# VHH binders against Cell division control protein 45 homolog: the designs that were tried, part 2

Target 1, 359 residues: Cell division control protein 45 homolog, of Saccharolobus solfataricus (q980j6)
Amino acid sequence: MVKRNSKEIVMEVFLGEPNNQEIREVVRNVYSKDNLCLSAYYSIEPILFSFIISKNTKNSFTLSFIPEECETQIRLDANGKWIIDNKKKYFLGQNSFCSYLPITAEDVLPIVSCIITSTILDRRSLSEWELETIREMEKFDMTIEKNLKIPAYKTLPAFLSLMFSLDPYIPGISGNRENAISLIREVNASEISKLEDLNESQLNTLLFRIISTIVKENPKFTRDDIITDRFFYLDYDILELAFSLIYSFDTIGSNEILQFVLSSSYAEALISRFRQTLSKGFSINSIENKQSYYIVETSNLTSPLLAQIILLQLQKIRRDKMIVIRDNDRLFTSRFFIPSVKKEGLIKIDDRVKNLIGI
Key: E = the ipSAE of ESMFold2; O = the ipSAE of OpenDDE; V2 = 0.75 times the mean of E and O plus 0.25 times the DockQ between their complexes.

## First folded at step 1 (VHH)

Design e5 (framework vhh_8emy_2; at its last look DockQ between E and O 0.49; V2 from the best seeds 0.00; counts 0 for: pae E 8.2 > 2)
Fold by ESMFold2, look of step 2:
Structure e5 (fold): chain B 359 residues (1-359), chain A 124 residues (1-124)
Amino acid sequence: as target 1 above (359 residues)
Amino acid sequence: QVQLQESGGGLVQPGSSLRLSCAASGFTFSSYAMHWVRQAPGKGPEWVSSISGSGGSTNYATSVKGRFSISRDNPSKTLYLQMNSLRPEDSAVYYCARSTTYEGDYVKITFDSRGQGTQVTVSS
């Protein structure tokens, strides 16, 4: 047992539960500033949060990735997420920064996409606060339903939906066109059928096959991990859009996120690029565990961040080292994993980069 | 060289309509979100409206929503602002602009390219 002074004890007690109304008020105050300098860590969620706010900033907006440069700061530590404004610190727990933004018709799509990307990257479920925030969007025609955690299950042929599933990652099926088609045929459905069109017997057989395959890699996987709340807005499947955002953020950079925030119809370009990439198929061929990084040999999977998302599900890595992709004779990572290298998107690992990051 | 040229301003009475145009050159117009920004004497720039590169998504400041309409014609590289039910507080120099991000330690969202502006004056 370690004794602490009374001030430290008080701080420890208040870290347990966020004061959501106080945080919402602070975000409102930040949102209304005429000039805003915002310091954030390099990740898609704080960047989405910052760009949404920037649309309301009347005079000037600066986003800095230098942690303490600005009086308004977006921080992440071992305890969770924080907003610092005028030297006062506000604890968000695990909740998305975007779940505290004012909800307007113009920002529904960016905000809900931000919240969903936060859950994917953090590998967590929505909090009660986040779910209630998304439910407020039903007044803007957001649709919420319990259904399959499989992308575009209402609109694409079932084999494509399965092929495009990265969370859950389905061993042998995700990224594999032929095996995805074979699985749909095994449940006596045509390859042009949508997952939504399957009858109860077909669906139960499909889910049994998927769950039994995933359980071999992750014994904790259950039906509750593949039946979840699903969100749709303006005909967009928010899960698919969230992965599309993660892909473009990781491989290209924050400009893709800005275009989406400024122009919600840019979602079409993001989804199209993601689908075109995944339609080529992909595989993860091997993993080498090095002292300071994992080397992941892939075919047609160019995002180190998506590779991390897959490999964590397969329990083949821990979240303790950066991901380096080996594609043919090239080694690269992305700025998400080495934010000290001041180049967005994919970063080739040559001797100069090795020296900068100490490998 | 990025160039933007605004036109269509004037002196009008309250309740009137005006249509502003912005001719763009020197960049791939359809790849960038475009904006209208206005500046009254002695004040800083105020964002008015934005439109996506494709033209499929628009946003408006609350002060102009329902009265102003932004549009673009990508083949002719032209941005438009239809302003209806004009009020004296709409009086300003109106600029069209595009926004950028920068790689590195900073993202600075500024109106990095704008034209000479076009004056809109609403008085009776």
Scores: ipSAE 0.012, ipTM 0.450, lowest interface PAE 8.2, mean pLDDT 85
Fold by ESMFold2-Fast, scan of step 1:
Structure e5 (fold): chain B 359 residues (1-359), chain A 124 residues (1-124)
Amino acid sequence: as target 1 above (359 residues)
Amino acid sequence: QVQLQESGGGLVQPGSSLRLSCAASGFTFSSYAMHWVRQAPGKGPEWVSSISGSGGSTNYATSVKGRFSISRDNPSKTLYLQMNSLRPEDSAVYYCARSTTYEGDYVKITFDSRGQGTQVTVSS
């Protein structure tokens, strides 16, 4: 049913810049509630936001995925992100919900992980508000530097950072150990060399090769897309951690996010699991475009959400249909794409699931 | 009403053992994963261990792996943490927590901050 209030429609076209201080006050009030019912859409960012708040809830906390079920609501529409509380509606633009949470030593890692995850899923850069929010975290062992957008370049050999790069996805290099090693050898660096061990000439040659490779599939990719602000909490690369969270959320479920929110040390388990999966190598072998879904044949990378992230960069799909992974004779997806099934992790597409989703 | 009641803490010397218990009521215990979380004075909560509803899967923080063992008795609705080779760094208030539930369109979370926890002090 179409909402018939033309005045409401007119008001939405006068959306201004987010009033960040007002939104922060609203979130602080929500954060302090003892009995909280929160309605949200099914995605990793609202779930992270909700779980951080749940630690401060004394009596009861309920997260509902039914729209408008609760008085406090988190909503996403074509214009951007909204918080609704006590019938008042607050527009966030594209800013992460977590950028408005109180920053404590305990919650800095889940908050910054949520913000970076939000930028990955939204396919955007940090806003000025989000960047200033992360800068406030420098008092809590957060470090910020400008460097290449490849994972864990401080701790891994450079070839592994290239091999493990999902955004940016580097065609022929991401998921391919032999080609990643060959690229490092081509710039006259050792297989064990970290990014910091490369001289200026080697770095410039590497950067040129990465950009040239990506531009073939994405002509709009530029130097400013690969040289970005990079964030580290202690020894954790937040970009790597964000992808680790996406992977475990998509393939196992929201309980992995809860473990992480309850303890920052769980980040080690999430990262180790993700690295083990990526170390096997991975590829996207084919894509079929159906009316209501894409069938993606993959090797070793079974996350439908990560497959979508890669394929959007390759300009092979739009964000308009669910992603179905084909592994041998099996077809499966995840709750992110079919939240009505109400089962977390990987969901096999059988006759029951087809009937539930109308395909 | 969901209730979680921790017990079994105390003052012990380094190298000693303790067994913590958490008595659960007000929900179908076997349907939920359970967790032990600890909090040292002036610090945030640190996840210690998790166990699935059936007891078939367990996980441990690196700092306690090989020393601590999580278990559950579903008929008695009790969660346990066996702590061996205790260190001064293990001194904290220990809380049990219930994981997310999948009730159709709902995720219900309890992190029982109302529980008093059970104090473990490891000192000479």
Scores: ipSAE 0.033, ipTM 0.424, lowest interface PAE 5.0, mean pLDDT 85
Fold by OpenDDE, look of step 2:
Structure e5 (fold): chain B 359 residues (1-359), chain A 124 residues (1-124)
Amino acid sequence: as target 1 above (359 residues)
Amino acid sequence: QVQLQESGGGLVQPGSSLRLSCAASGFTFSSYAMHWVRQAPGKGPEWVSSISGSGGSTNYATSVKGRFSISRDNPSKTLYLQMNSLRPEDSAVYYCARSTTYEGDYVKITFDSRGQGTQVTVSS
């Protein structure tokens, strides 16, 4: 629908199913620009998308978090995701921005990570379009298999995979080394056994235990929520990598994402850091419900976004409220929740920030 | 003032090797990812390689992967590009570029060198 406003012709795409082919072409065009200014909202997915594009920009790239500053914009509103280019608006629905990028061997890892990260943060399943996009990556040696949604089950002992499981969060097991080991013992497996080392009986028992545990907190949880498509590339578990990206994004900032996009091998550093942190164990100790935010007391989990993911699964919070982490006598949040604060990483909630966010 | 100066280019035969250098000054070198970009006559700039600030991570364009190696020496603030098995299609002016870190509401990546670049010509 072409709306003629007095000064500018804006083409708006009717709200409905995304025109994926058209959007792909638009993204391709953006991808090929010599100089690109891109406005985006502050979140990991749009930042990943933007940085991936930046790699192919010929001369210069500027990412702005100021709305409407650039001719090219990626937006999120109540209806869904949008790309705006040259005053034309394209509706993406819930599809990841990254799912429309050209797929190259060099960009497989950041693109698939972007898509998966989006699904995690949006608390949604892969769309058909996204899945098709990921399937195209098989020609670049992406591997897809149905298995448990626990991280790095091909490389880590099963108890660590369980311990590191954030989506789904397993009450009493996630973040708890002793209980994770105990669970593996309960299924009569060795403590150092990987998930793939378990026989069918052991696996079924394990699944039953996990599901039984989770349904106590979330009665809607089903087997289909834990047995999912798993994606692996260059020996990376994309699920684990997504968690690592979220963690680093939240705690450090967009520079970590930039490093990853510019150098895929940086994924190792991200995962290593994340594993090192989680290996110490973690817990959510308390939740205080305020009018417009939650105060969450955690042990060894300083990422507000990861805390949000866990607490949403536990059906303990609403998605539309800010997460504040209590660390001793200090309160922290993420720029994700307060994009107007021009700082990255964990943001200390001082008087200035309180005034800004109205708390 | 940020300065980048490329050197090490020249005329070489196919299959030969060259090592390019980029001297950086005017900023904390180790805090920035660095890049090599090349531009051939009549063509737009082409990304070649990137290296993280620490030097621990590298990436390469498909066209140069396995042949080129990017490295850096942070104490001397120098970026390197080892080019092996050179091909005629590698002929271009090579520039080093910097990726800026977060600056307020902006992340800026520039692929333009503040230097003059260095000419690499591969010809039989």
Scores: ipSAE 0.163, ipTM 0.543, lowest interface PAE 1.1, mean pLDDT 89
ESMFold2 (binder alone), look of step 2: mean pLDDT 81; pTM 0.817

Design e6 (from e1 with G99T D100Y Y101S R105F Y106G T107G D108S S109E F110Y; framework vhh_8emy_2)
Fold by ESMFold2-Fast, scan of step 1:
Structure e6 (fold): chain B 359 residues (1-359), chain A 123 residues (1-123)
Amino acid sequence: as target 1 above (359 residues)
Amino acid sequence: QVQLQESGGGLVQPGSSLRLSCAASGFTFSSYAMHWVRQAPGKGPEWVSSISGSGGSTNYATSVKGRFSISRDNPSKTLYLQMNSLRPEDSAVYYCAKTYSVEIFGGSEYDYRGQGTQVTVSS
């Protein structure tokens, strides 16, 4: 005989503001479980969160990307992020799962990288909770300052920081060495000048030119979108590292994220790989809007996820369909867009894949 | 060329122990997570266990948790599965698999696996 479940009908659900201290306690309890079974949705943030926990657990750990397979679940829905533990549901809003992890000297770099990566993928600013969490990391060599949201401006010539900027994407400048150099010359600075070498007048002219360029494609872009809190761990620019993680996750796979979590020095390899790719120059050449996907033609940027990040800023797509890159008449996507296909990195769309995804 | 060679299977009674080995070659063993997958006659492949490249993190299927232990010896490029308290339900061909992830996979999704080693738990 089969028995039916009886459930209370909730007429109204109040999600409210996250109870951040309660959620931090829940995560601490998850961290200390003797036998942790964790189900997470397939994306770089849940994977970073899961790998940080798995690295630090002294107990057995099971990770699944099948929803509801485990007692502890990491979920995303239309309202935001959830942790479900032993059937109790905890709403995080848009806060990164990693903002609730115990902060240690060993894990500060992967934790802050996860938080910043979350803001990029969610297309949002840091919450007050996330900012307070990162401020706690100042005791572990974190530095916070207000500056331009362009990568690696402390270590690279300013033109390279402009050339390497993907969010914000600066039309005609991002991916274009000649135009990035030209912009620096227009503000009367040299090719070798760093951002810190520019005087107030040069910086104001540069800022005005960047905003004016972006606003042509994105009228809602403002000063507050480019002058932001910037985060550095030792000499690592966390914005640059976050994009390096996105790039390697998308084009190679989750093992790159695991290597980074296990060894913070792997950040150097991730950043070097990303810079080498961006140094070739890159462009978005065309976009075709199909019923179930976008076909994007690119030069030197064969990353479906980074192409989505750029095209959302240019207002040429919505976050409603998978991104397919066309490279010399070959079509590629990544597991981020087809997570049920358990192949990582760039996935060539052949007849088998077309049949599996219904295109 | 990636090569994986399993060994250590056999016929044992319920409650017994076995240690399976997988000899790996053709790739940088310590840089990749490794997995054990099993397939019983007439059933689809079932993921059993995973281990990170360094050996610092391990994962287990619920059906084997607390009974099986996965380990690796990176200098010898060998993966192990220590199987304790064996049950008739554990009877299967056991495969060593290389992937880039520690998630639960169906066996048809493994790009690299060995020829397998037969484990039969019977009285």
Scores: ipSAE 0.000, ipTM 0.168, lowest interface PAE 18.8, mean pLDDT 84

Design e7 (framework vhh_8emy_2)
Fold by ESMFold2-Fast, scan of step 1:
Structure e7 (fold): chain B 359 residues (1-359), chain A 121 residues (1-121)
Amino acid sequence: as target 1 above (359 residues)
Amino acid sequence: QVQLQESGGGLVQPGSSLRLSCAASGFTFSSYAMHWVRQAPGKGPEWVSSISGSGGSTNYATSVKGRFSISRDNPSKTLYLQMNSLRPEDSAVYYCAGSEITYRFETGDYRGQGTQVTVSS
């Protein structure tokens, strides 16, 4: 008789949904450490998270971008976000690391800014957990309302909110003052009208025009992508602040994030700088697809990361290569795309940089 | 909110003196040790000097000992660095840092915006 060996079927191990209460406890333990060594990947969210924790660290704090240098680690892989502490691994899904931090009056603005920045960079909506975390902040001057996902609509004329919109990027309107004004006039509103000054008919016509314009380049875009929860801390639009943080992080460096975490009033400087850049108008003029990078020519918007955010919405690129901005005969990127180069702000791509990053 | 504001840097000739100031707010200044750290272009951060919360104890890097003096005025919440006999190798951005906490960041430290010191003939 011939005997046959049977193999047991091995089930694939799935990551499952985040255990948010367990992760919150882990983050509270990390937050309370007197001595903390934290390994992180180079991006605005891990840096914000790390700087917020550093304010509470009593004895020693080290942030390292060298993988596995520290016992406590925050990591990103193809599946999502991880915290590693005391050799245990905790899966966060796509939830912002900052959504697990203790909510205090002093840290509300940097925490909520981190969460909203996370949704922009991850190209996602808020999770239920993140939304509940932000609702907890209502006791600390946070306001939540349903409205259009366009920046600063409470304080700016509606045409400027349209002109300054980067996500959603509104083809032909974003960065174009004349077309933004024309759209407001088309709905029979004055140039100086705020969004709140529009009646239901004007608002519905505007909404239809915005959606119709976006879906031509992004067929998956829906009404629920433009009518969202909107967050304000005092008079600060958190969406505008998040883009202001991305802009300064990308073009100046991580010290801008540190100053913001240490002083909430620095938000005004960040927003003012960003508005000055956007008010000049902006456009994506050309894109070239090379083997190791995309070359993008822009008017006035010289942020590689913001260019990526726009071009992903236009479906002109994939998230597979670094973005390089061309300025005349010069090529430059930012540390976000080449984190092994320890230079903050815009980095000229010369032979030295090419050799360092292996291209 | 914790704020640190450095000032007093500038362009000076070798052998000159400068006094740096750091205005602190947002914490109980007298309860924490304070530090001066500098970073020259193309180099990592270098610890320069420390002072205890009471001002009773000071420490200095070997490279500056005998030339630099750290002091503090707790009523005005200000940290000082008196720099004498300045050398070209002292050229750096100078930062103040709070507490007996050691911060090391690959992309930046828990410090203020810094003050630039350039020593050249």
Scores: ipSAE 0.000, ipTM 0.152, lowest interface PAE 13.4, mean pLDDT 83

Design e8 (framework vhh_8emy_2)
Fold by ESMFold2-Fast, scan of step 1:
Parts: structure tokens; C-alpha cells; sequence
Structure e8 (fold): chain B 359 residues (1-359), chain A 120 residues (1-120)
């Protein structure tokens, strides 16, 4: 297909399309182990995958972020995702590790959150396999519909959904309450209207304004990037939940992911915390391109990973260096960018940390 | 926990003025945007005005701009709406709302409200 990226086409030619049924069987075997040692790269998706499996490990579970320490490995390379088990290597392409997990009523919310988080961090759309996997979840209170890719439009006034949108990042609107309200007013809607309260003409005007605003910074952005499959588990918007997980993982640590996997009701705490932060408004005020890192000044949004997600959309950075947030005279990053430090949450960059990471 | 008590409504003639007050408790008033929202009989709620935590940023619905003035007094934890040049279409129950309440909705204006009736 001409719309596929060239790297996916090359992977399919040389590595083949993933044998999804074989991978599913491998994951089922890993899932059923009484004793599991798992080596993974440090990121939200491998951690979610690992913690979901840990709930079914009867005797011992060890998660290591040291490469090759364990007999079962979750790996990422330039070509995509791999599972290594009993010395055999299984190529997943870009498919989320979580798309191969057994689907149970208890684990639907963490599994779908994992899959959607994977697409955000990989900057990709769902694969056909992943979408089919999520469709299987409809028997467990999952709802799929086509709608705007803005968070929580069923429960929030539309201006808040616009204000809280990080991907797509809507320049001048995301993080700006006044401008988000102004956009709703421009389409002749009540300022407290939900998306569902807008008529066809209002929706088309809103859609045009969003696309026109984004295209100024990202010329490749199209209607198909904003009108997408949207996923809800009960009343939870999975897109909002995925960003809430990214935020807490980045600013607090992996224990937030564990709490969520152990109790799906923890989703409320994650969403509430994230909304409280976004409600203050937020902006990216400056960016400096240094040799080994980017320095970013932000208002109210102190997540290096979320800053990267925004700046990649604005085409102001490449995914080639760590993101550092400047707060007055202090520089912070997170373990996502410096996993060797072994400290969770926001990490102050001092001389010790600079020495440890070689900058 | 959050408590908002509106007052100052009444029956007035077109062209008259009213000053509405909202006494807030149960949260740190000085940390939140505050809103005025109104609901006329048989109609949905309509946002009227907002004010930032410091009072430096103020917005109005087009229908009330130039006639209404929102203000706040953080030490007394009170929100105000000065309504001038009142029109029959301004008749509604007026609610003050704490910004981004995490309950059933994002505007927590479930008090008794204060009724404003503009009638000749």
C-alpha cells in the first residue's frame, strides 16, 4: 500500500509478516509459567505487559531491565518488536506485545490501554491484528466508534476535550482554555456543549478549523488522522487513559502502572491526576537543541515524555536525543530517557547524573 | 465537600442592574478559575463568564459582553457577577461553578442557584 511507511514494507519483505497465531501461543506459554524471569526494555508497554503476566505467575516473577539477563526477553530494535523465549526469536513487527495476551474480563482495561499506549509511543496507527484483537473485547464492555481523536468527548465539554488534546496537539488550542472556548464559540455552539451536542454544520466547521490549525505546523496531517476508531471501556476513554498512564509513569514511576494493573479502578486516580495538571493550562515556551539533549521550557506540564510527543508533532525535534525540562535553574528528565539511572519519576540532572549518562 | 452558595437574584424591570454573589467553601478558592452559568426554563445551561484564579484573565459570553462584569475577592472566598442593562432574555437561574470538578461534570454548580427574573 502506498500509504504504508517504507520501513514496514521493508520489514515485511525481509522478516516476513508476523505469524500472529504462533506469537499468541508463545505468549500463552509465557503467561502460564509458574516461575518467570523476564528481561524487557524500559518503557510503559513492556512494563504493562510484564505486570499483566505477573498476576498469573504462581511462584516467582522477576522483571529485569538488564538486557539478556533472563531466559524470556522482550526486545526492541530498529526493525520492531521481538519476543525471545527458550532461545527462539519471534518477530512482532510493530504489534503491541499486549495484543497477544489472553483476553479476560479482568484484564481488558490494562490490555487495551497497553495497545493504545503502544500506538502513541510508536507514532503509528493500529495494525489490522491489533484492531481485530480489540474487537474481541466488545464482549467485555468495550465499545468502538468512529469519532474525533480528542480526549473524553463523551463526558467533557468539547472545549476541555480540545484543551486536553496532546496527540493531536492543536497549536494555540491545546493547553489554552480561552482559545479552546473561543473555537467552540466560533462554530456557534454553547461553550459548555459536548461534542455530541454539535450539529453536522458545527462539527464540519470544527473539523476544518482543527485540521487547518494543525496543518500549519504539520503539512502531512489529514482528516484520517483526526477521524479515527475511538475506544471506550465502560465510561473510560482509552485515549485519555493512555495519556494518563504516560504522564504518571513519566513523572512518578512504574509503581503507578502496577497499581493500575492490580486494580482497574485506579484508572480514576490516574485520570483525575492528569486532568488536574492539564486544567492549569500548559504550553511549550522554548526549546534549545544541544549536542546530547533538548532543553525544553514548559508551563505546568513537566513531563519530558509528553513534551517529546508534542514537539515531534510540531516538527521541532527528532526522536534522537533525551528531553530535559528546565524549571528555573534546574534541569529534569525521566527514567524513560536515562533507564540506567534506576531512579523512577523526574530525575534532576546534576554532575553525578551527567557523568553516569556520559554527557 | 465543595460548597457554593449563590445570592442576589430577584425580580427586576428591563434596563435594571443586579449584583450576584457566590460564597465558596470546601476548597482553596484562590487556586481555581470560577464561572457563572445560567439556565432558563426549558433550555439547557449556558456559560456566562469566567475569571482566572488571580483575576487577571476574564471572559464573557457574546450575549452578555459589555453588560456583565465578573469579579472575585480571594480573601473572602466570594465570586461576583455585576449585571447591567438587564433584558428579558437574561431571565434564568444563575449558578456559580468551580472549575474542573471531578464529579459528574466539570462545572460543579449544583447549589440552589439564584433566580433572576427580568419582566416588564
Amino acid sequence: as target 1 above (359 residues)
Amino acid sequence: QVQLQESGGGLVQPGSSLRLSCAASGFTFSDYYMHWVRQAPGKGPEWVSSISSSGSTINYATSVKGRFSISRDNPSKTLYLQMNSLRPEDSAVYYCAKDLYWGEGYFDYRGQGTQVTVSS
Scores: ipSAE 0.000, ipTM 0.156, lowest interface PAE 18.3, mean pLDDT 85

Design e9 (framework vhh_8emy_2)
Fold by ESMFold2-Fast, scan of step 1:
Structure e9 (fold): chain B 359 residues (1-359), chain A 122 residues (1-122)
Amino acid sequence: as target 1 above (359 residues)
Amino acid sequence: QVQLQESGGGLVQPGSSLRLSCAASGFTFSSYAMHWVRQAPGKGPEWVSSISGSGGSTNYATSVKGRFSISRDNPSKTLYLQMNSLRPEDSAVYYCAKYDESWGDYEYFDYRGQGTQVTVSS
C-alpha cells in the first residue's frame, strides 16, 4: 500500500507506463456496451479503432467527432493517448488504441494495420506491448521477420521497393524510377532482382548507400531505423498497406477505412490505387513557410499528410502548422489538418475557407 | 441528392421468406459499403448486415446469421437482403443505410431511406 501526493500521481500518469491489462479490460467493456456512443478525434487510428468495434457490436453505435459529446471518448493530447469511459481516464502512452482490441482471425488485418499506421503517424517504433500483441497474431497467418524497411520487397523488384519508400524517404531515390534502377545496377544486381536475390556483399553495399544518402538530410537516422521487424498478413506487406490507408484517408476520406474494415480484400484496391499513383514518379519541388501554414509544391503527390511525413524526415518543417499543397494556382489541404471544416478528401482553399479557418 | 428507397416488406407467417430491395441514387454506389438496419416498435435501431462496395465481403448480426443473405448489384445500384426462416422477433421497419462520406460529424448508417415494414405473425 503506497500513499502518494497529487503531484507524484500527475507525474506518474504522464511519464509512467500504461497498465495494459486494465486498458484491455476497459476496451472489452466498451466493446460489449448495449448502446455505444463514442467521441473520437478525427484521425485514421481512432476512426479505424471505432469501425472495428462497430463491426463487432450487436447494438446501436454512434460515432461523433465533437469532444465530450459521448460517455466513451478516444482522445489524443501532447502527452499521448487516452480512453475515457464512465468518467474514468485511462492513459495508453503512445500505444495504439488497436493494440487493446480482442484478437480474432477476422480482425487481424485491420488491427495490425491500425497499429503500424499509428507508429508512422506518431513517428515512433513499436512498443514492447504492441510487438507482443502482433506476435500473438502469428497463429492467424501473420508472419514476422527482420528485414529492410522498404515496401513490398517480397513481391516487387527491389528498385520499385526503393522508389515507393516514403518512410524512410530516400532523397533522390524515392519517387525516381531512373535513380532507383541506377542504384540497383551500381550494386551489380539485375533490374528485375528482388531483395532476396541479392547476396550479402550486394545487400551491405545497398544498405550503406541508403543510410549514407538519408543521413545527409537526417543525421539522427541509424541502421536500426532501416533494419526493422517487418509484418506480412498472407501476401500483404503491412507497411505498404498502412501507407495505402493514409493516402486514401487523406485524399478520399473515412469511407475508405470503413470499406477496409468490412472487407480484407479491399486492401487490394487500396494498394493498387496507391501503387498506380507512386508509379508515375513523385517529388517535393518547393516549400514556403507562412505564419500559419506551409505551402508545398509537389509532382504527382497530392496528399498533404504524406507530404508532411516526407518533409519531417527531411527536417524542412516542424509538426506545428497545416500542410497546403499548391497545384498551379490552386491550394489544397485535407480534413486531417482542418477538422473543424466538416468535408472529407482534398479541400480547396478558397477565400471562403481562408475566412472560415482564419488565415 | 443522395436517395435510398427500400421495398419488399410485408406481412408473412413464421418460417416464411422475403427479399428486400434498396434502390440507391445520387452517389457512386460501388464505392460505398452498404448496410441493413432494423427498428422494432419501442426499440432502438439494430444493425443487421453489411456488404463491402465490391460485394466481396459480408457481415451479419448473430441473431440473423445463417438465415439472412446480403447482396448487391452495382450496375443497377441495388442492395438486397434475402430473409429466410423468419421469426416473430424479426418484425421491424428495415432501412438500408450508407456511411456518410462528406459533411458533418459522422453518424454511422447515415442516409437511411424511409424504410420497409416487415411483420412476422399469425
Scores: ipSAE 0.000, ipTM 0.270, lowest interface PAE 17.0, mean pLDDT 84

